# VHH binders against Phenylalanine--tRNA ligase, chloroplastic/mitochondrial, part 43

Target 1, 376 residues: Phenylalanine--tRNA ligase, chloroplastic/mitochondrial, of Arabidopsis thaliana (Mouse-ear cress) (q94k73)
Amino acid sequence: AVDIGGVAIARNDVVREDDPTNNVPDSIFSKLGMQLHRRDKHPIGILKNAIYDYFDSNYSNKFEKFEDLSPIVTTKQNFDDVLVPADHVSRSLNDTYYVDSQTVLRCHTSAHQAELLRKGHSRFLVTGDVYRRDSIDSTHYPVFHQMEGFCVFSPEDWNGSGKDSTLYAAEDLKKCLEGLARHLFGSVEMRWVDTYFPFTNPSFELEIYFKEDWLEVLGCGVTEQVILKQSGLENNVAWAFGLGLERLAMVLFDIPDIRFFWSSDERFTSQFGKGELGVKFKPYSKYPPCYKDISFWISDLFTENNFCEVVRGIAGDLVEEVKLIDQFTNKKKGLTSHCYRIVFRSMERSLTDEEVNDLQSKVRDEVQKKLNVELR
Below, E stands for the ipSAE of ESMFold2; O stands for the ipSAE of OpenDDE; V2 stands for 0.75 times the mean of E and O plus 0.25 times the DockQ between their complexes.

## First folded at step 17 (VHH; framework vhh_3k1k_2)

Design s05 (from p02 with A98V; at its last look DockQ between E and O 0.70; V2 from the best seeds 0.55)
Fold by OpenDDE, look of step 17:
Structure s05 (fold): chain B 376 residues (1-376), chain A 120 residues (1-120)
Amino acid sequence: as target 1 above (376 residues)
Amino acid sequence: QVQLVESGGALVQPGGSLRLSCAASGFTFSDYAMRWYRQAPGKEREWVAVISYSGGRTSYEDSVKGRFTISRDDARNTVYLQMNSLKPEDTAVYYCAVRYIYGWETEDHWGQGTQVTVSS
């Protein structure tokens, strides 16, 4: 059992093999409760604290902070309350970890917006681990961390400004987030890009010019009125933002692989200290990769995410990347073949050929068993 | 696998019009907002327009407002960019993009692009 916010979560609460809707593997469950964002000497925690410092210093501690909310949420919280369409792909078993038909591991921190608003919170930061079924590469991990910011304004706030409520909120939002970007990255060129989120209108992305490239820092926008109305705030306006901590941390700390965030290797963990934002990761040993290809005729159960789940279930963090390298469709047979390259690479040690071969063999067996594919 | 295939790029005179198309496959088209980007020679890729998954919301870069129109046909899995009153500065490779959205997290997939050249 893991403890989150004083609530004990047992394995059987999350991993339910008898529920056909449940798709949470043990590997995912094992990540619950680690609370990397609450570790002062961890890059994610360091970054979180830096963001907190910004808000505390610029907003006189007006933002409440939530960092130990349970990642187990209802589908209503995770989807409906943030205006995700009923038929949206994100609701699929392919994309989201389901505990049961009505309960999921949160895929974003925005899952907590509606509840916090209904409870009377008007300014807050939510930080926590989020979960998504995803591909395997240096920038994608099924567990990562987000921070959600939310700020409600009342008519009294904008009535004297000469601006409508939406413009007022949007300008405040941009000012806030530009400041945050400068706080984290220093003096950088910034630009705003219009975008779309289901739960904000208008929606924006903030990009900064950093290391000779434009980097998306966060998404944000003015909260849809229907969300506020549902929370009893129909005469109010609000802005919200969300940022991925790993994405930013990788850039700020020069961490080349998202797997490092979960490493317990002293060579990694010892490099960071409390409040040391921007310390650059020093690579230690780079171990050679081992490449293994696997080809199969895909089945109705096959998705790339399902395949990645199989691979991750077998090899864990020993897999650096899974990439589709070839596909072929036999039109006569109506079958499609995929060829994937699995890159085995440990961050901690050299892998032996025997070990890799064993893992590959297990993958080959498991993919047939779980996804009913036919190996070529 | 996400596939985006842009078409319609051409050489046109200033003041002319052009309609770009992007055929999408490999995902549920109707569930995603679609975007157009462009990259001029020697410049960074820039956002041009976005249309929501329902088609009810559109947004444009300031320099193209009033001249460009983004639209979509979900039945054909196609997004369009109608470009009117074209200017030499609109010369660029135009890219179609789909963005996977998971809360605030986003992932972009791009097509190969189509060349638009505006010259007298």
Scores: ipSAE 0.439, ipTM 0.781, lowest interface PAE 0.9, mean pLDDT 94
Fold by ESMFold2, look of step 17:
Structure s05 (fold): chain B 376 residues (1-376), chain A 120 residues (1-120)
Amino acid sequence: as target 1 above (376 residues)
Amino acid sequence: QVQLVESGGALVQPGGSLRLSCAASGFTFSDYAMRWYRQAPGKEREWVAVISYSGGRTSYEDSVKGRFTISRDDARNTVYLQMNSLKPEDTAVYYCAVRYIYGWETEDHWGQGTQVTVSS
């Protein structure tokens, strides 16, 4: 059992073998309650605290901070309340961890937006672990951390400004987020990119020129009025922003593989003891990779995410990457073949050929059983 | 899986017009915003335009505003880019894309592209 937000959560609350829609494995359940963002001497927690410091210093501590909300949310909270279309792929069992047909592990912190607005909160930051069935490489992991901010304005805020409410909110948002980017990255060239999110209009991305490349820092926008109307705020305007903490932390701390965030190895964890930005991760060793290829004719059940879940279920953090390296379609027979390269590499030790061969053999067996592919 | 096939690219004189199209399959087209990008030789791929899943919202990169129009036909699973008053600087491979949105995180899927060349 884990304690989140003062509520004890047992394995059987999340891993529900009696519900045919449950797809949460024990390896994902084991991540509940770890809350890396709440660890002051962990890169994710250090970054969260640095963002809090910006908002405290520049907004007189007006933003309420929520960092311990339960990741177990309803499908209404996770999808409908933020205007995700009914047939969007994220609603699929292939992309989302379902506890039951109406309950998921949140895919984003915006799942709490309506709840917080209903409770009367109008200016807040939400930070938390989010869950997605995903591909496997150095920047993708099925659990990561997101922070978002939300700010509601009343007519009194923009009256007399000479601006309509949407323009007022957009300008306030951009000023706020340029300041945040300077706080985290220093004096950098910035650009605003117009974009689309279903829950904001207008929508923007902020990019900065950092380390000789353009880095996407965050997405943001003026909250769709439908969302505010649904929360009883029809005479208001709001802005929102969101960012992935791992993406930014990897850049700020020079962390080369997302798996490091989950390491208990003292050689990693000891490097962040000051609890401050400015530390650059020093790699302590690089163990050799072992490459294994697997080819098969795909089935109707096959998706890359489902394949990666099979690989992850067998190899855990011993898999560094799963990469499609070839595909062939026999149009006359209606058959498609995929070839994947699996890179096995431990962050903590060398793997033996026997270990890797055993893992690969289990992958070959399990993918046939679960995904009905035909091995080549 | 997602399939995006662009067409309509050509060699065009300055001031001319082209209409690009992108046939989409492998996803529920009417549920997704659609985008156009371009990549000039030696440059990074840059965003050009976006249209919401309903078609009611469009947005454009500054240098093409007023000259380019994005549209969609959900019955044909096709997105279009009408390009008017073409300039040599519009020369690029044009890609359509669908963006999967997971809260504030995004994942882009690209077509193979179609070449547009504007010369004197």
Scores: ipSAE 0.550, ipTM 0.784, lowest interface PAE 1.3, mean pLDDT 90
ESMFold2 (binder alone), look of step 17: mean pLDDT 86; pTM 0.866

Design s06 (from p02 with S59Y; at its last look DockQ between E and O 0.90; V2 from the best seeds 0.85)
Fold by OpenDDE, look of step 17:
Structure s06 (fold): chain B 376 residues (1-376), chain A 120 residues (1-120)
Amino acid sequence: as target 1 above (376 residues)
Amino acid sequence: QVQLVESGGALVQPGGSLRLSCAASGFTFSDYAMRWYRQAPGKEREWVAVISYSGGRTYYEDSVKGRFTISRDDARNTVYLQMNSLKPEDTAVYYCAARYIYGWETEDHWGQGTQVTVSS
């Protein structure tokens, strides 16, 4: 059992083998409670603290901070309350970890917005681990961290400004986030891009020019009125933002692989200290990769995410990347074959051929068992 | 496999009109926001327009407001960019992008682009 915010979460609370809707593997459960964002000497914690410092300094500690909310939330919280369509693909078992038909591991920190609003919180930052079924590469991990910011304004706030409520909120949002960007990255060129989120209107992305490229820092927007109305704030306006901590940390700390965030290797962990934002990671060794290809006829149970789950389940963090390298369709048979390259690479040691072969063999067996594919 | 194929790019005179199309396949089109980008010679790729699920919301870059219209046909898995009153500065390769949105997290799928040239 793990303790989060004073609540004990047992394995059986999350991994339910008897529930056909449950798709949470033990590997995911093992990540619960690690709370990397609450570790002062961890890059994610360092970044989180830096963001906190910005808000504390510029907003006189007006933002409440939540960093130990349970990652187990209802589908209503995770999807409905943030206006995700009922039939949206993100709701699928392919994309989301389900505890049961009505409960999921949160895929974003915005899952907590509605509840916090209904409880009377008007300015807050929510930080926590989020969960998504995804591909395997240097920038994708099934567990990562997000921070949600939310700020509610009352009519008294914008009535004297000469601006409508939406413009007022949007301008405040942009000022806030531009300041945050400068706080984290220094004096950088910034630009705003209009975008779309279901739960904000208008919606924006902030980009910064960093290391000779434009980097998307975060998404944000003015909260849809229906969300506020549902929370008893009908006459109010609000802005919200969300940022991925790993994404930013990789850039700020020059961490080349998202797997490092979960490493307990002292060569990694010793490089960071409390409050040391922007320390650059020093690579200690590059171990050679081992490439293994696997080809199979896909089945009805096959999805790339399902395949990645199989691979992760067997090889864990020894897998750097899984990539589709070839696809063939036999029109006569109505079957499609996929060929994937699995890149085995440890961040900690050289892998032996024997070890890799064993892992590959297990993958080959497991993919047939779990996904009913036919190996070629 | 996700595929986006742009079409409709051409050489047109200033003041002319052009309609770009982007045909999508390999994913549930209606679950994605669609965007148009463009990249002019020697310049970085820039956002042009976005359309929401169901097409209820559209946004445009300031330089194209009033001239360009983004629309979508979910039945045909196609997004369009109607470009009117074209200017030489609109010359660029235009790219279609499908955006998967998962909370604040997004992933874009890109087409190969189509060349639009506005010249007298």
Scores: ipSAE 0.906, ipTM 0.962, lowest interface PAE 0.5, mean pLDDT 95
Fold by ESMFold2, look of step 17:
Structure s06 (fold): chain B 376 residues (1-376), chain A 120 residues (1-120)
Amino acid sequence: as target 1 above (376 residues)
Amino acid sequence: QVQLVESGGALVQPGGSLRLSCAASGFTFSDYAMRWYRQAPGKEREWVAVISYSGGRTYYEDSVKGRFTISRDDARNTVYLQMNSLKPEDTAVYYCAARYIYGWETEDHWGQGTQVTVSS
């Protein structure tokens, strides 16, 4: 059992292998409760604490901090409350981890906005693990960490400013986030990009020029008024922002592969003992990869995400990449064949040929069993 | 297989107009926000225009506001960029992008590009 937010969560509360509405595997359940953001000597926790320091220093401790909210939320919280269209593909079993038809592992920290607003919170930061079904490579992992900020204004805040409420909130947001970016990255050139998110209008992305390239730092915007009205805040405006902690930490600490964040190897973990930004990860020797190809005729059950889930379930973090390298359709039979290359590479040691062959054999067996593909 | 194919790029005189099209296939078009970007020779790619899922929200980079209009036709899986009052500085390869949005996370799929040249 795992204790999150004062609630004990057992495996069979989350993993239900005999329920077709459940797609949470053991490999994902094992990540619940790890809470890398709550570890002060871990890059994710260090980054979270640096962001907290910015808000403490610049907003007089007015932002409440939530870092232990349960990742198990309703589909209403995860989708409807943030204005995801009812028929949107992100709601599919292919993209989202479902506990049952109405309960998911949150895909973003915004799933808690309505809950916190109803409890009377108006200025807050939410940090936590978020989940999505995804491919496998050096920058994609099915569990990562987000921080969200939310700030509600009342008419007293913008009256007398000469600005309408939306403009007031947008300008306050941009000032806040430019300050945050300077706090984390120093004096850097910044640019704002107009964009679209369903739950904010206007919506923006902040980019900084850092290490000779433009880096997207965060998404943000003025909260859609219907969201506020649904929480009884019809006379208010608010802003929100969200950022992925792994993406920023990889840049700030020079960490080259997202799998490192999950490592217990002392050669990784010992480098962050000061608990502060400014440390650059010193790579230890890269180990040789082993490439294995697998080809099969796909089935109706096949998706790349389903395949990657099988591979992760067998090989864990010994898999660096899964890549489609060839595709062929037999038009007469209406059959499609895919060939995937699996790159096995440990971050911690060299793998033997015997180990890799065993992993590949298990992948071949399991993909046939679970996805009903015909191996070639 | 996600596919985006731009068309309509041409050589035009300053002050002229062009309409770019981007035909999409291999995904549910209405689930994606659509975008136009451009890249001038020797410059970085920059965003030009954005259109929401439903088409009800559009955004434009400052240098094209009032001159360019983005629109979408979901029945034809096509996004358009109407470009009026073209200037030499609009010369670029124009790219269509489809953006998948999942919470605060986004992923872009890119087209091949179409060349627009504005010169006298």
Scores: ipSAE 0.758, ipTM 0.915, lowest interface PAE 0.9, mean pLDDT 91
ESMFold2 (binder alone), look of step 17: mean pLDDT 85; pTM 0.857

## First folded at step 18 (VHH; framework vhh_3k1k_2)

Design t01 (from p02 with A98S; at its last look DockQ between E and O 0.91; V2 from the best seeds 0.87)
Fold by ESMFold2, look of step 18:
Structure t01 (fold): chain B 376 residues (1-376), chain A 120 residues (1-120)
Amino acid sequence: as target 1 above (376 residues)
Amino acid sequence: QVQLVESGGALVQPGGSLRLSCAASGFTFSDYAMRWYRQAPGKEREWVAVISYSGGRTSYEDSVKGRFTISRDDARNTVYLQMNSLKPEDTAVYYCASRYIYGWETEDHWGQGTQVTVSS
């Protein structure tokens, strides 16, 4: 059992092997309650606290902070309240961890917006673990941490400014976020790129030129009016932003693989004892990889995400990457074959050939059982 | 496997028009935002235009606003860029991209590009 927001959550509340509407494996349940963002001596917590410092200093401590909200939310909260279309592929069991048909592990912190607005909050930061079913590589992990900010304006705020409400909010947002980027990265070139999110209009992303490349720092925009109207704020305007903490922390701390954030190895954790930005991760060893290929004729049950979940369920953080390296279609028989390369590499030790062969054997067995593929 | 194939790039004179197409496959096209980028020789790739899931929201980089129009045809899994009043500075390889949106996270897939050259 884990405790989040003062509520105990047992394994059986989340993992239900006998329920076809449940796709949360033990490997994901083991991450619930770890709350890396609430650890002051962890890169994710350090980054969160640095962002808090920016808002405290520049907004007179007026942003309320929520960092302990439960990741178990309804599909209404996670999708409908943030205007995801009813038939959108992100709602599928392939992309989202479902506890049951109406309950998911949140894919973004915006799942809490409507609740917080209904409770009368108007300026807030939400930080928390978010979940998605995804591929496996050094920058993708099925659990990561997001921070979002939300700010509501009343007519008194933009009246007399000479601007309509949307322009007022967009300009305030951009100034706020340029300041944040300077706070985290120093003096850097910045550019704004228009984009699209269902829950903001207009929508933007902020990019900075950092370490000889353009880096996307965050997504943001002016909150869609229907979201405000649904919360009784029909005469207001708001902005929102969201950022992935791991991606920024990897850049700021020179951490080369997202799996390091989940390490309990003292050689990792001890490096961040000052609790401050400016630390650069010093690798204590780069252990050798072992590459194993697996080929099979795919089935109707097969998806790459389903395959990656099998691999992850068996090898955990011992798998660094799963990559499709070849595919072949026999049109005469209507069969398609995929070949995947699995990169096994521990961040903490060398793996023996025996260990890797055992993991690969388990993967081969489990993929046949779960995904009904025919090995080649 | 996601595939994006641009076509329609050509040599045109200043003031001319051109329509680029990008045929998509391997994903549910209507669930993705679509974008155009361009990259001039020796320059960094830059964003040009974006279109929402429904096609009801579009936005453009300032230098092309009023001259370029992005559109999509979900029945044909194709996004278009209508380029009018072309200028020599529009010379670039044009790339389409599909954008998967999952909360605040996005993931882009890129085409191979099509060359547009504007000169007299």
Scores: ipSAE 0.810, ipTM 0.931, lowest interface PAE 0.9, mean pLDDT 92
Fold by OpenDDE, look of step 18:
Parts: sequence; structure tokens; C-alpha cells
Structure t01 (fold): chain B 376 residues (1-376), chain A 120 residues (1-120)
Amino acid sequence: as target 1 above (376 residues)
Amino acid sequence: QVQLVESGGALVQPGGSLRLSCAASGFTFSDYAMRWYRQAPGKEREWVAVISYSGGRTSYEDSVKGRFTISRDDARNTVYLQMNSLKPEDTAVYYCASRYIYGWETEDHWGQGTQVTVSS
């Protein structure tokens, strides 16, 4: 059992083998309670603290901070309350970890917005681990961290401004986030791009010019009025933003692989200290990769995410990448074949051929068992 | 596999019109926001337009407002960019992009682009 915010979460609360909707593997459960964002000497914690400092300094501690909310939320919180369509692909078992048909591991920190608003919170930052079924590469991990910012305004805030409520909120939002970007990255060129989120209107992305390229820092927008209405704030306006901490940390700390964030290797962890934002990661020995290909006829149970789950379940963080390298359809048989290259590489040691072969063998067995594919 | 194929690019005179198309496959098209980008020679890629799920919301870069219209046909898995009153500065490779939205997280897929040249 893990303790989060004073709530004990047992394995059986999350991994339910008797529930056909449950798709949470033990590998994911093992990440619950790690609370990397609450570690002062960890890059994610360092970054979180830096953001806290910005808000504390510029907004006189007006933003409440939530960093230990349970990652187990309802589908209503995770999807409905943020205006995700009922039939949207993100609700699928392919993309989301379900505990049961009505409960998921939160996919974003915005899952907490509605509840916090209903409880009377008007300015807050929510930080926490979020979960998504995804591909395997240097920038994708099924568990990562987000920070949600939310700010509610009342009519008295914008009535004297000469601006309508939406414009007022949008301008305040942009000012806030431009300041945050400068706080984190220093003096950088910034630009705003209009985008779309279902729970904000208008919606924006902030980009900064950093290291000779434009980097998307975060998404944000003015909260849809219906969300506020549902929370009893129909006469208010609000803005919200969300940022991925790993993505920013990779840039700020020059961390080349998202797997490093979960490393307990002292060569990695010793490089960072409390409050040391922007320290650059010093690479240590890069171990050689081992490449293994696997080909199979796909089945009705097959999805790339399902396959990645199988691979991750067996090899854990020893897998750097899973990539589709070939596909063809046999028209006579009516079957489609996929060939994937699995890149085995440890960040901590050299892998032996024997070890890699064993892992590959297990992958081959498990993919047939769980996904009913036919190996070629 | 996700595929986006742009078409409709051509050489046109200033003041002319073009309609770009982007045919999508390999994903549930209606669940994705769609965007157009363009990249002129020697310049950075820039955002041009975005359209929401079902097409209910659109937004445009300031320089193309009033001239360009983004639309989508979910039945045909196609997004369009109607370009009117074209200017030489609109000359660029135009890219179609799908956007998967999962909360604040997004994932983009890109087409190969189609060349639009506006010249007298």
C-alpha cells in the first residue's frame, strides 16, 4: 500500500484482475506514491518549487497549492467535467488506465478543477503524477507530471478595466505565463499561438525561442463558462493552464531521456540539489543498445499501445524505444503483418546478450498470450 | 498508420484563390483538431489556422484573417484551407497537421506539405 495525502492505496484498489475494465499493470501501480514532484533534490521537484516561487513572489501567496491529491479519479472528473466528448478516443482503454468502468488514473491534473472549485477554491496550483497509455521512446513515459494553474475572477475585477471578462482573463493569463517563462528560462523571445482545448475558449499555447528552436511550454486558455456554471460560478470568469514538468525539465536540465527521471542511480540523482534550477545534466557512460525485431500478424486485440504495455511490463525501463519498421498486408489471407524494432538499452549498465534474448523471448510469448497475435 | 496528404498547391497570381485539401487516414478523424501551418523559404514554420472537433471553433493567424477559411468534412476525413486574396507573402509550403488532445497534452502528426506560390 502507498500513502498519498493521507489516503492509503492498496494494490487491490488499483489493480483489479477480476474487473474486465481494469487495465492497470503492476508496473504502473509501482509508480504510485513515488511523488517525484515532492522531492526537493529531484529535477521535477526543483522545477515545481521554482514555479511555486514565481507564484508566491508575484501573487503574494494567493495561489493555494495541491500536490498530494489522489491520482485515482472518476471518469466524470477526468473527462466529463473538462468537456471531453463522450465518444472521444481518449476515453478508450487504449489511451487511459482504468481502475474500473467509472474510475481511472488521472490523465491530467485538470481532473481536479471542478472539485476544487466546488469546494470554494478560486486560485490554485495542482501538481501531480498523471497517467497515460502511450508509446515507448525518449520523450514518452506512461507516468509523468503536470502542473495545473487556475484563477477565478469576479465582476469587480474586470468592470473597471474597460475590457470584457474574457479579454480580461486572457490578458491576465498571458501576463502571468510570460512572467513564468522568464522566471524559468530567463530573457527569451516568446510567441502565442491559438489552439484548441475542449475546456477553454479561447485556447493558447505559449512558445519560447530556446536553444535555436521554438519550444512549446504550455497550453492555456479562458475556462469555458459552462464549467464555471457547473461549479456555481456562473458570474465569474477564469483562466487555466497546464504544463508538463518532464518536458520542461528535459530542456532546462538537458536530460536526454525521460527514463532518467525514474532512475535511482547515484550518478544521476547526485547531480541535482535543492533550488538548483538549470543545472545541466552531465552524461555518464552511454551503454550500447541491443536491437531486436519482432514480427507478427496483428489481431483484433492488437494496438500499438497494447503492444507497448506488454513490452514495458516485461522489460520495464530497459527498453528505450519501440518502433514500427515494416508493415504489409497479405490480401489473400486478409491479414496484416507488423514488424517492430525494440531497442534495449539500460541507462545504468550494459545489457548482456543473454539478458536481452531472455527479455525478447518473454515479449514474444506474452504478446501472443495477451494480444493473440501470430508470430512470424 | 497515421497519414496526412496535402493537395491543391499551385502557382497563382496575386489576388487569386486556392483551396488546399488534406486527406487524413489511420485515425478517428473527428476526434482530432486540425491545423494548417506554412513555411516560407528561409523562414520558420508558422501557424496559420486551427479548427476544433466538429468544426465548431476556428481561429486564424492575424495576417490571414478575412482571407483564409479552414473547414473540415468528417465524412471524408478531410480538412480544407480556402485561401482568397492571395499575396506574394503567402508563398510557402503549406502543411496539414492533426492534433490529438489529451487534457493539456497534445500530439501532432504532419503531412509532407504542398507548395503554394503567389507571383505575378
Scores: ipSAE 0.907, ipTM 0.961, lowest interface PAE 0.5, mean pLDDT 96
ESMFold2 (binder alone), look of step 18: mean pLDDT 84; pTM 0.859

